# Ledger of designs, part 30: VH-VL binders against Large ribosomal subunit protein uL30 (rpl30)

Target 1, 158 residues: Large ribosomal subunit protein uL30 (rpl30), of Saccharolobus islandicus (c3nh88)
Amino acid sequence: MVELLGIIRIRGWAKAPWYINETLEMLRLRYNFNTMMYPKTSQILGMLNKVSPYVTWGEIDPDTLKLLIIKRLETAKGDKVSDSYVKEVLKIENIDTMVKQLYEGKIYLHKLDQYFKLPIRLHPPKGGFKGSVKRPYKNKGEFGYRGDKINELMRRMM
Below, E stands for the ipSAE of ESMFold2; O stands for the ipSAE of OpenDDE; V2 stands for 0.75 times the mean of E and O plus 0.25 times the DockQ between their complexes.

## First folded at step 19 (VH-VL; framework fv_bermekimab)

Design b180 (from b169 with light chain A50D; at its last look DockQ between E and O 0.92; V2 from the best seeds 0.00; counts 0 for: pae E 2.7 > 2)
Fold by OpenDDE, look of step 19:
Structure b180 (fold): chain C 158 residues (1-158), chain A 119 residues (1-119), chain B 107 residues (1-107)
Amino acid sequence: as target 1 above (158 residues)
Amino acid sequence: QVQLVESGGGVVQPGRSLRLSCTASGFTFDDYAMHWVRQAPGKGLEWVAAIAYDGSNKWYAESVKGRFTISRDNSKNILFLQMDSLRLEDTAVYYCARDYWEGYYFDYWGQGTLVTFSS
Amino acid sequence: DIQMTQSPSSVSASVGDRVTITCRASQGISDWLAWYQQKPGKAPKLLIYDASDLQSGVPSRFSGSGSGSDFTLTISSLQPEDFATYYCQQANSWPLTFGGGTKVEHK
């Protein structure tokens, strides 16, 4: 089984240093409220730590991932993702199976940009941010690692 | 409570410059991107400019690009709009507006300041 | 630029009426759409954001719907304080643009 991280850019208006922007671009997090999913690897974690003031991330659960796919993921054409579409382009029976295969490491969302519009665009969180976006999550802030709490935030941004 | 108060409007001659100010209170000013939106008399709303929370990034409407400059002083909680080479078509009430968590919405507005031209 | 077209430009209604205002974007803007209310001599007020989310403090008689290019603001039962001009605004891309406005006036 693969651990999957949900990553959300939460500061997008500021002009980040070029070396930060480079990493954000690599992660497909060029704009605020862009979200991506990546497997939890040392490389990804290294990148996240580098750009931590601009993003927040944690372990995304299957229910949240499914919801994200249904509500916010778009096809290459710009339509909502459906079971039939998944079957068509991925030869996977449905979205549930897609989610399962993502956690099994059989497919990776970040590699499916030919079929889906990536990154996924989210809305600002309903009710606003609870902490300062200029501070780490662990210190009454919003950026950086937040573990399972990424799911709650992501759901408020769908 | 969130409050935005514009100032600096008045009667000007074409080609002249004017500097608008917006004083913010009731919230952490440097946490929010800010906007200027204007409204000509009897007309609709027109977005003018935006600035990041730290002033590091700015956006302008094409109609004002090269003539207007948005800036901010976070130490004083003030948003500015420097308007140079003013034209008659710039006649409007200018509103200061707070961005809704960088969502490109305007959740709080000032009451506006009027910029008009002498005949 | 994304052009926002509102219809109608004006509507006459009575208290208690159901009022519907539409906004069409020149291109798809998903659900990045807001509605504002403006009364004469006053600043605009945010009513709806993200096409359908009600801003805090806004009465529930206001609702927004739509996605893509077509959007609707609905006032289920018009109240005296609802006579105003309403604007839609896209938040999809720069430059930010507003609709031309819809004036809701008394019959």
Scores: ipSAE 0.725, ipTM 0.911, lowest interface PAE 0.7, mean pLDDT 95
Fold by ESMFold2, look of step 19:
Order: C-alpha cells, then sequence, then structure tokens
Structure b180 (fold): chain C 158 residues (1-158), chain A 119 residues (1-119), chain B 107 residues (1-107)
C-alpha cells in the first residue's frame, strides 16, 4: 500500500521566482488552487521543500480522495466522473476500486491525463483560511506540510 | 468592519486623465487581491482590472488595456486606478472590490466614485 | 470572452411570490458562478458563490442552482427588501464578466 500526498497551490496570483515556478509547473500547480496527488517519494518531498511557501500538502485519506474524484475530478471532455466512465476507460468496476488501486500503486492518477482533466481545480476554502498564507502551517499560517489536516482543508474546498 | 472608500471621481474633458483611489480598512489589505469594476449610468456591471496582493501581477479588460493602470500601496492600504486617454464611454461609477482569496468573486465593495465628462 | 445572458430583464412580483432568475454562459463554466444583489444608488452585495453556496448573512430564502452553462437564482418568498436588480458573474476565467441584470420590481 502507498501513501498519497495531496498538494494544493495556495499562493497563485503573485509571481513566484522563475526557478520556483519551474518546479511548480513540473508538479502541475500552475494556477491558484490547482491540486494534484502523487505517491509519497523522496523526489516529491524534495520538490515540495523547494516550493513550500506556495503550496500546502499532507497525506490524503481514501474517503477524501473518493470525494475529490466524485466532486471535482473531470473526464478529459469536462464531464463528471462516474462508475460507468471508470469501467469504460480503466477497465475496473467502479470508483471505489479506482481508489483502492491508487493506494495499491497499481495506477497513478498523474499518468492518466488522457482520461481525466488534470490538475484538479478546487474552490477557495469555505470559511476562508484560518492563518496567513504567507506563514508556515506550523507557525499560525497555511503553507507547507499539514499532515492529515490536508483532508479537512480539501473538504472545505470542494 | 471591512470598509472600502473610493475617491477621485469627477467631471473631466475627454482625452484627459484621472487617478482614482480606494482606501481600505478593517482587514489585512496585503493578503487580498483587489479589483476595479465599473457601471455606466443605467447599465450593468463591467470588470475593469485586477491586481495581485503584492502588486506583482495585473490584469485588464480589453476596453481599457494600454490606457488604465492599476496599482497599490500596501504600506498605506490604498488601491489606485490611473485612467489616461479618457473616452466618453468610460463614463461610470467605479467600484473597488475585494477578491475572496483569489476565488474571482467579490465579497466586499466600496460605495463607488462617479466619473463623468463635459465635452 | 465568456458572455453571460440573463433572463428576464425585469420581473414584476408581489411580496410572497416565488421569483426565479436565469443566467446562461456562452461556454461551460462548471460551478464557477456568483450572484449579486444591487439596490439603486448602492454597491452590489454578494448573495451566492460557487453557483449554490449562500454567503454569510444572506437569508435562506435565496438559493442558487445549476452547473455547466445554465444557472438559476430563486427567491422562495419575496420580501419587501428583495426588490432590487440581480446580476450573475462568471468566476471561471479572465476577463471576469457579468450578466446584464434582472430587475425585480413591485407588482
Amino acid sequence: as target 1 above (158 residues)
Amino acid sequence: QVQLVESGGGVVQPGRSLRLSCTASGFTFDDYAMHWVRQAPGKGLEWVAAIAYDGSNKWYAESVKGRFTISRDNSKNILFLQMDSLRLEDTAVYYCARDYWEGYYFDYWGQGTLVTFSS
Amino acid sequence: DIQMTQSPSSVSASVGDRVTITCRASQGISDWLAWYQQKPGKAPKLLIYDASDLQSGVPSRFSGSGSGSDFTLTISSLQPEDFATYYCQQANSWPLTFGGGTKVEHK
């Protein structure tokens, strides 16, 4: 089983330095509230450390990932994802199975561009941010690693 | 509690310039992107310009591009709109508006300042 | 540019009536839509964001629905303070654009 990092761009309108922006584009976090999921690897963590003032991330749980697929993930044509679509294009039974296979490492969402519109675009959080987006999460702010609290933030942004 | 107050409107001749100001209070101004939105008398709303919270990026409606400049002074909590080469079709009430966390919608508006012309 | 078409341009209604206003986008905008209320001589006031979410302090008689290109604002039981002009606004992409407005007026 693999851990998946959910990553949200939270400082989208201000210019990042070109070398930071290069890494954000590699992560597919070009615009505000762009969101991606990647397996937790040393390479991804290294990239996140480089761009940490512009993003927040943590370990996404299966329930939140399922909600994200249902509410915000779109087909390549812009339609909502359904069990029938997943069966058609991934040859698996339903969305629950898709979530299981993502956590088993059998499929990778970031490699499924031809079937899904990526990155995912989230709304601003309902209730707003609780701290400054210009400070780390661990110091009365919002950016950087937030552990399992990424899940409550994502649910407020769906 | 959040308050936005526009000023600098008035009666001018076409082809002249005006500078509008919007003074903000009741919130951390440099956490928020800001916009100008205008409304011609008896007409609907038209978005004019936007600026990032730190002033590093700016966006303009095509109708004002090259003639208007949005800017901000975060030390004084003031948003500006410099309007050059004014045309009769720029007649409107100009509102400053706060963007909700870069969400592209406006949760607070000022009362507006009127720009009109005498030919 | 995304054109926003609002219908009707005006509606005559009485206190207690159910009022429905529509807004159509010229291309799909998912749920990236806001609704505003404006009274004469006043600035617009945000009512609904994300197509269906009620802004804090807005009465529950207001509701929004729709996705893609067709959206509605509904006032379930019109109150005297609800006579105003209503605007939709797409929040999908630059340039931000508004509908032409719908005036809700007495009788």
Scores: ipSAE 0.506, ipTM 0.845, lowest interface PAE 2.7, mean pLDDT 92
ESMFold2 (binder alone), look of step 19: mean pLDDT 94; pTM 0.956

Design b181 (from b169 with heavy chain W101S E102S, light chain W32S; at its last look DockQ between E and O 0.05; V2 from the best seeds 0.00; counts 0 for: pae O 10.2 > 2, placed apart)
Fold by OpenDDE, look of step 19:
Structure b181 (fold): chain C 158 residues (1-158), chain A 119 residues (1-119), chain B 107 residues (1-107)
Amino acid sequence: as target 1 above (158 residues)
Amino acid sequence: QVQLVESGGGVVQPGRSLRLSCTASGFTFDDYAMHWVRQAPGKGLEWVAAIAYDGSNKWYAESVKGRFTISRDNSKNILFLQMDSLRLEDTAVYYCARDYSSGYYFDYWGQGTLVTFSS
Amino acid sequence: DIQMTQSPSSVSASVGDRVTITCRASQGISDSLAWYQQKPGKAPKLLIYAASDLQSGVPSRFSGSGSGSDFTLTISSLQPEDFATYYCQQANSWPLTFGGGTKVEHK
């Protein structure tokens, strides 16, 4: 089983240092409130630590991931993702199976950009951010690692 | 379909300047980082420069840093390479290439434009 | 800078042969490796990205493998249109760098 991270950009595009923007672009997190999913690897964690002031991340659970796919993920043509579409392009029976295979490491969302519009665009969180986006999550802020609390935030942004 | 067309190449004297252009079509230009890659006659490929989708960041090979400037006009779907202080070692076919989904691979290339030198 | 070393520089093969090209990075680049095909007088063509992902429209006889520092491009059964020069390219760090190329020629 693969541990999956949900990553959300929480600070807008600004004149950040080039090396920060480079990494953000590599993660496909160009715009504020964009979200991506990646497997938890040393490489990804290294990148996240580098750009931590601009993003927040944690372990995304299957229910949240499914909701994300249904509500916010778009096909390459800009349509809502359906079971039939998943079957067509991925040869997977349905979205539930897609979620399952993502956690099994059989497929990776970041590799499916030919079928889906990536990154996923989210809305500003309902009710706003609870803390300052300029402070770490662990210090009553919003950026950086927040563990399973990423699910609550992501759901508020769908 | 995706299409990239380079222009501006030609014969130039050392020390002079030249501006290359790449006209893009068939895709949303401002969604993609763009690159210049060159190839000297009979030699391999050399990455030259890259520019972010919105022009906010630029990257250069050490061999051209300080002499070349990459830029783009997203309203016109054009990528540019301003080449100043040209040297004989800059002789090459210059390719415009589209970045693949911010992965810094090159999924589409133009046919290139040749830059050569006269004595 | 990350240096990419390809081997061999050239290989003579016949139609139907299995061809293997190796690319070694001077440091670990994870899976940030692409393979390109270039024919004389033409622009390069992307074959493989992310070390092993096949670009759309590329025949399945092409495959990429490897991670870290050592990578391999394999043509399972060489076809007449496959005689060309192949390049690897790392996308891990700036500056982006290419291998020296491998020319696949007729035996």
Scores: ipSAE 0.005, ipTM 0.581, lowest interface PAE 10.2, mean pLDDT 92
Fold by ESMFold2, look of step 19:
Structure b181 (fold): chain C 158 residues (1-158), chain A 119 residues (1-119), chain B 107 residues (1-107)
Amino acid sequence: as target 1 above (158 residues)
Amino acid sequence: QVQLVESGGGVVQPGRSLRLSCTASGFTFDDYAMHWVRQAPGKGLEWVAAIAYDGSNKWYAESVKGRFTISRDNSKNILFLQMDSLRLEDTAVYYCARDYSSGYYFDYWGQGTLVTFSS
Amino acid sequence: DIQMTQSPSSVSASVGDRVTITCRASQGISDSLAWYQQKPGKAPKLLIYAASDLQSGVPSRFSGSGSGSDFTLTISSLQPEDFATYYCQQANSWPLTFGGGTKVEHK
């Protein structure tokens, strides 16, 4: 089973240096609250460390991923994702099977942009951020790695 | 306890300049993007300009582009709107507004400052 | 630019009435919509963001619904302090735009 990193852009208002912007664009995190999921690899972790002041990330759990697909992911045409759509374009039974295959590494969401509108856009978190977006999560802030706490943040942003 | 207080409005002549200020208190000012929104007397709301929390990026409504400049002094917690080449259609109450977590919603507003013309 | 059309322009209501205000976007904005309340001589106050999320400190009698291009604000039981003008605002794209407002007046 693979670990999936959920990554949220949280400092989209300020200009970033060109080398940071290049990496953010490769991750598809150009605008505030853009959100992507990638398998946890050394390459992805290296990119995240480089752009750390502008994003927050952690390991997304299956329940949160399913909610994200149902509530925020859209088809390429802008419609909500349904079981029938997933069956049509991915040739699998339903959204539960889609989530299962993502964690099995059989499909990768970031490679499915012909079928889904990516990146996903989230709303500001209910209750606001608890710390400054200009400081690391581990130091009374919000940016950088937050482990499984990414799931509670994402749920507040749906 | 968030407070935004505008100042600098008044009666001016067309073509002149005016600078509005907005003093912020009760929150960490440089964590927030800020906006100016205006309302002509008896009319609806119109977004005017926005500025990133560090001042590095700015946006303007087309009606004011090239005439108005938004800026901020994060050391003094002040937002500014420099209004040049003022026109009669700029008559309004001008509000400063705080952006809710950079989501383009305005969670706190000042009480506004009125800009009018003797014409 | 996304035009926001509110209806009705005004409504006369009594304390205790259920009041519904609608807002239509000229193109889809998903759920990127806010509602504001403005009392005479005062600044607007945020009530609802993201179409249906209640801002902290706002009474639960206020609710929002809708997605895409059609949205509603509902006041389940009007209170004396709810007589005001209400505005919707789209947060989907630049420039940010507001509806024309709906004035809720007591009968």
Scores: ipSAE 0.182, ipTM 0.739, lowest interface PAE 5.5, mean pLDDT 90
ESMFold2 (binder alone), look of step 19: mean pLDDT 95; pTM 0.959

## First folded at step 20 (VH-VL; framework fv_bermekimab)

Design b182 (from b169 with light chain Q55Y; at its last look DockQ between E and O 0.90; V2 from the best seeds 0.81)
Fold by OpenDDE, look of step 20:
Structure b182 (fold): chain C 158 residues (1-158), chain A 119 residues (1-119), chain B 107 residues (1-107)
Amino acid sequence: as target 1 above (158 residues)
Amino acid sequence: QVQLVESGGGVVQPGRSLRLSCTASGFTFDDYAMHWVRQAPGKGLEWVAAIAYDGSNKWYAESVKGRFTISRDNSKNILFLQMDSLRLEDTAVYYCARDYWEGYYFDYWGQGTLVTFSS
Amino acid sequence: DIQMTQSPSSVSASVGDRVTITCRASQGISDWLAWYQQKPGKAPKLLIYAASDLYSGVPSRFSGSGSGSDFTLTISSLQPEDFATYYCQQANSWPLTFGGGTKVEHK
């Protein structure tokens, strides 16, 4: 089983250094409130630490991932993702199976850009951010690692 | 409580310059991107300009590009709109507005300052 | 630029009426759409964002729906304080643009 990280860019309007932007682009987080899913690897974690002030991330759970796919993921044509679409393009029975295979490492979301519009775009969290976006999550802020709390935030942003 | 107060409006002659100010209070000013939005008398709303929280990035409507400059002083909690080469069609109430966490929505507005032209 | 077409330009209604306002975008904007209320001589107020999310403090009689290009603001039961001009605004891309507005007036 693969641990999956949900990553959200929470600061995007300010100009960032080119080396930061390069990493953000590699993560497909070019704009504010872009979100992506990646396996938890040393490489990804290294990248996240580099761009920490601009993003927040944590371990996304299957229920949240499913909800994200249903509510915010779009097909290449811009439509909502359905079980029938998943079956058509991925030869997977339904979205639940898609989620399962993501955690099994059988498929990777970042490799499915021919079928889906990536990154996923989110809205500001309902009720706003609870802390400052200029401070780390661990210090009454919003950026950086927040563990399983990424799920609550992501759900507020769908 | 969040408060935005515009100032600097008045009567000007075409071709002249005017600088508007917006004083913010009740929130961490440098956490938020800010906007200017204007409304001609009896007309609708028109987005004018936006600025990132640190002033490092700016956006303008085509109608004001090259003439207007948005800026901010985070040490004083003030947003500015420098208006050069003013035209009659710039007649409007100018509102400063806070961006809702860079979501492209305006969650708080000032009461506006009127810019008009002398005949 | 994305043009926002709002309809109707004005509507006459009575207290208790259901009022519906429509906004159409010249291109798809997903759900990046907001609604604002503006009373005479006052600044606009945010009602709805993300097409259907009610902003904090806004009465539940206000609701938004739609995605893509067509959007609707609904006031389920019009109250005396709801007589105002309403604007839609696309938040999809620069430049940000507003609809022409809809004035809700007393019948």
Scores: ipSAE 0.918, ipTM 0.956, lowest interface PAE 0.5, mean pLDDT 96
Fold by ESMFold2, look of step 20:
Structure b182 (fold): chain C 158 residues (1-158), chain A 119 residues (1-119), chain B 107 residues (1-107)
Amino acid sequence: as target 1 above (158 residues)
Amino acid sequence: QVQLVESGGGVVQPGRSLRLSCTASGFTFDDYAMHWVRQAPGKGLEWVAAIAYDGSNKWYAESVKGRFTISRDNSKNILFLQMDSLRLEDTAVYYCARDYWEGYYFDYWGQGTLVTFSS
Amino acid sequence: DIQMTQSPSSVSASVGDRVTITCRASQGISDWLAWYQQKPGKAPKLLIYAASDLYSGVPSRFSGSGSGSDFTLTISSLQPEDFATYYCQQANSWPLTFGGGTKVEHK
């Protein structure tokens, strides 16, 4: 089983230092509300800590990932992802199987950009942010690590 | 209550400049990106310019690029639009608008200030 | 630039009518669309964002639908305060662009 980090850029219009922008670009988070999923590794966590004032992240659960695929992920042509598309390009049964294989580490979403439009772009959260986007989540703000609360936020942004 | 109040509109002669101001209250101004949107008399809405919450990045419609400058003073809660080299097509009501969390939606608008080009 | 085309230009309707307004984008914009209401001499008000999400305080008789290039604003039962001009706006990419507007008038 692989833990997956869901990562959302939440500050995008303000200019960031070049070295932070370089890391955000490597994560495919160039624009606000760009969203990616990566396996939880020490390298990814190190990159996130470096860019933490501009992003929020946490462990995405399978139900939220499935919703994200259905509602926000697009094919390379910009169409909605369907069971038939996944069957055609990944040679697997359906989206449920795609989610399962992502958590089994058999496939990696960030390596499937020939089939899917990446990164995913989310909307601003319904009801808005509850704290300042310029403060850490753990300090009455929004940026940085939020654990499983990433799932609630992502659902409000779909 | 969120309020946006524009000022500085008026009748302007060919080739002259004008500076619009928008005073914000009832919210944390420097948490929000801001826009100017204009509406010619009897016409539809046209986006003009945008500015990041800290003023570090700016965007302009092609029709105003190089002539208009958006800016903000976060210590005074004021958004500005400096309008140079005004033209006939710049005649409009100019609205100050707040961006909804960098989502490109305008959730609060001022009442507008009229700029009239006098040939 | 993404051109937004609204139809119809105007609608004559009575209180209680169901009113539909359409908006077409010149290229796909997914669901990055807002609807605004504007009364004469007043600033626009946000009704709908993300194509279908109702903004806070907006009556439930307003609804939005569509994705890709074709979008609809529906007023399920027109009220006297709903006579106004309605604009769509794409939020997909710079420059932000508006439709030409649809005026909803008393029959």
Scores: ipSAE 0.640, ipTM 0.878, lowest interface PAE 1.8, mean pLDDT 93
ESMFold2 (binder alone), look of step 20: mean pLDDT 94; pTM 0.959

Design b183 (from b169 with light chain S93E; at its last read DockQ between E and O 0.95; V2 from the best seeds 0.85)
Fold by OpenDDE, fold request of step 21:
Structure b183 (fold): chain C 158 residues (1-158), chain A 119 residues (1-119), chain B 107 residues (1-107)
Amino acid sequence: as target 1 above (158 residues)
Amino acid sequence: QVQLVESGGGVVQPGRSLRLSCTASGFTFDDYAMHWVRQAPGKGLEWVAAIAYDGSNKWYAESVKGRFTISRDNSKNILFLQMDSLRLEDTAVYYCARDYWEGYYFDYWGQGTLVTFSS
Amino acid sequence: DIQMTQSPSSVSASVGDRVTITCRASQGISDWLAWYQQKPGKAPKLLIYAASDLQSGVPSRFSGSGSGSDFTLTISSLQPEDFATYYCQQANEWPLTFGGGTKVEHK
């Protein structure tokens, strides 16, 4: 089984150093509220730590991932993702199976950009951010690692 | 309570300059991107300019590019709009507006300040 | 630039009426659409963002729907305080643009 991280860029309007932008681009987090999912690896974590002031991330759970796919993921043509579409392009029975396979490491979202528009675009969270976007999550802020709390945030942003 | 109060509007002559100010209170000013939006008398809303929370990035409507400058003083919680080379078509109520967490939505507005021209 | 076209430009209605205002974008903007209410001599007020999310404090009689290029603001039962001008605004890309407005006035 693969641990999956949900990553959201939460600061996108301010200019960032080139080396930060480079990393953000590599993560497909070029703009604010761009959202991606990656396997939890040392490489990804290293990148996230590098750009931590601009992003927040945590372990995304299957239910949230499913909602993300249904509500916010778009096909290459810009349509909502359906079971039939998943079956068509991935030869997977439905979205639920897609989610399962993502956690099984059989497929990776970041490799499916030919079928889906990536990154996912989210809206600012309903009710707003609860802490300062200039402070780490662990210090009454919003950026950086927030563990499973990423799911709550994502749900408020979709 | 979030509050935005514009000032600096008035009657000017074409070609002159005017500096608008917007004083913010009731929230952490430097957490938010800010906007100016204007409305000509009896007309609709027109986005004018935006500025990142730290002032490092700015955006302008084509109609004001090269003439208007948006800026901010986070130490004083003030947003500015420097308007140079003013034209008659710049006649409007100018609103200061807060961006909803860089979501491109204006969740709070000031009451506006009127800029008009002398005949 | 993305042009936002509202219809109608004005609508006459009575208290209790269902009022529907439409907004069309010149190109697809997904759900990056907001609605504002403006009363005479007052600043605009955010009603809805993300096409359908109700801003805090806004009565539930207001609702937004649509995605892509066509959007709708609905007032299920018009109240006296709802007579105003309404604007849509695309939040998809720079420059940000507004619709021309729809005036809801007394019948």
Scores: ipSAE 0.929, ipTM 0.960, lowest interface PAE 0.5, mean pLDDT 96
Fold by ESMFold2, fold request of step 21:
Structure b183 (fold): chain C 158 residues (1-158), chain A 119 residues (1-119), chain B 107 residues (1-107)
Amino acid sequence: as target 1 above (158 residues)
Amino acid sequence: QVQLVESGGGVVQPGRSLRLSCTASGFTFDDYAMHWVRQAPGKGLEWVAAIAYDGSNKWYAESVKGRFTISRDNSKNILFLQMDSLRLEDTAVYYCARDYWEGYYFDYWGQGTLVTFSS
Amino acid sequence: DIQMTQSPSSVSASVGDRVTITCRASQGISDWLAWYQQKPGKAPKLLIYAASDLQSGVPSRFSGSGSGSDFTLTISSLQPEDFATYYCQQANEWPLTFGGGTKVEHK
């Protein structure tokens, strides 16, 4: 079983240094509220630490991931993702099975852009951000690692 | 309470320049992207320009690109619109508007300032 | 640029009526759509964002629906203060664009 990091680009209208933008582009977080899921690896954590002031992330749970797939993930043509679509293109039973296989490490969402439109684009959070986007989450702000609180934020942004 | 107050509108000759100001209060100004939106008398709304919360990026409608400059002074909580090479088509009430968390929605608006031309 | 077409241009209605306003985008914009209310001589006011999310302080008689290219603003029971012009705005991409407006006026 793998842990999946859900990562949201924030502060996307302001310029960032070129070396930060290079890493954000590699993560597919070019524009504000672009959102990606990656396996939790030392490489991904290293990249996130480098770009920390411009993203927020944490371990996404299966219920939130399923909701993201249903509400915000789109097919390559821009349609909503359905059970029949995942059965056709991934040869699996349904979205629940897709979620299971993502956590088993049998498929990787970031490698499925031939079937899905990536990155995911979220809305600004209902009720707004609770703290400053210019300060770390750990210091009454919003950026950086937030652990399982990423799930609450993502749900407000769908 | 969020307040946005525009000023600097008035009567001007075509081809001349005018600088609009928008004074913000009741919120942390430098946390928010800002916009100018205009409305010709008796007409609909037209987006004019946007600026990032730190002023580092700016966007313009094609109709004003190269003639208008959006800017901000975060130490004074003021948004500006420098309007050069003014045309009769620029006649409008100009509103400043706050962006909802870089989401492209205008959640608070000022009362507007009118720009017109002398005969 | 994304063109936003509103219909009708005006609606005559009475207090208590259900009013429906339509907005069409020239290309798909998912649910990146806002609705604004503007009374004469006043600034616009945000009613709905993300196609269907009510802004804080907006009465529940206002609702939004739609996705893709076709969107609807509904006022379930018109009140005297609801006579105004309503604009849609796409939030999908630069440049941000508005519909032409729909005036809701007293029958």
Scores: ipSAE 0.728, ipTM 0.899, lowest interface PAE 1.3, mean pLDDT 93
ESMFold2, look of step 20: ipSAE 0.665; ipTM 0.878
ESMFold2 (binder alone), look of step 20: mean pLDDT 94; pTM 0.955
OpenDDE, look of step 20: ipSAE 0.921; ipTM 0.957
ESMFold2, fold request of step 21: ipSAE 0.674, 0.670; ipTM 0.886, 0.888
ESMFold2 (binder alone), fold request of step 21: mean pLDDT 94, 94, 94; pTM 0.954, 0.954, 0.954
OpenDDE, fold request of step 21: ipSAE 0.928, 0.928; ipTM 0.960, 0.960
ESMFold2, last read: ipSAE 0.657, 0.662, 0.711; ipTM 0.878, 0.883, 0.899
ESMFold2 (binder alone), last read: mean pLDDT 94, 94, 93; pTM 0.955, 0.955, 0.952
OpenDDE, last read: ipSAE 0.927, 0.928, 0.927; ipTM 0.960, 0.960, 0.960

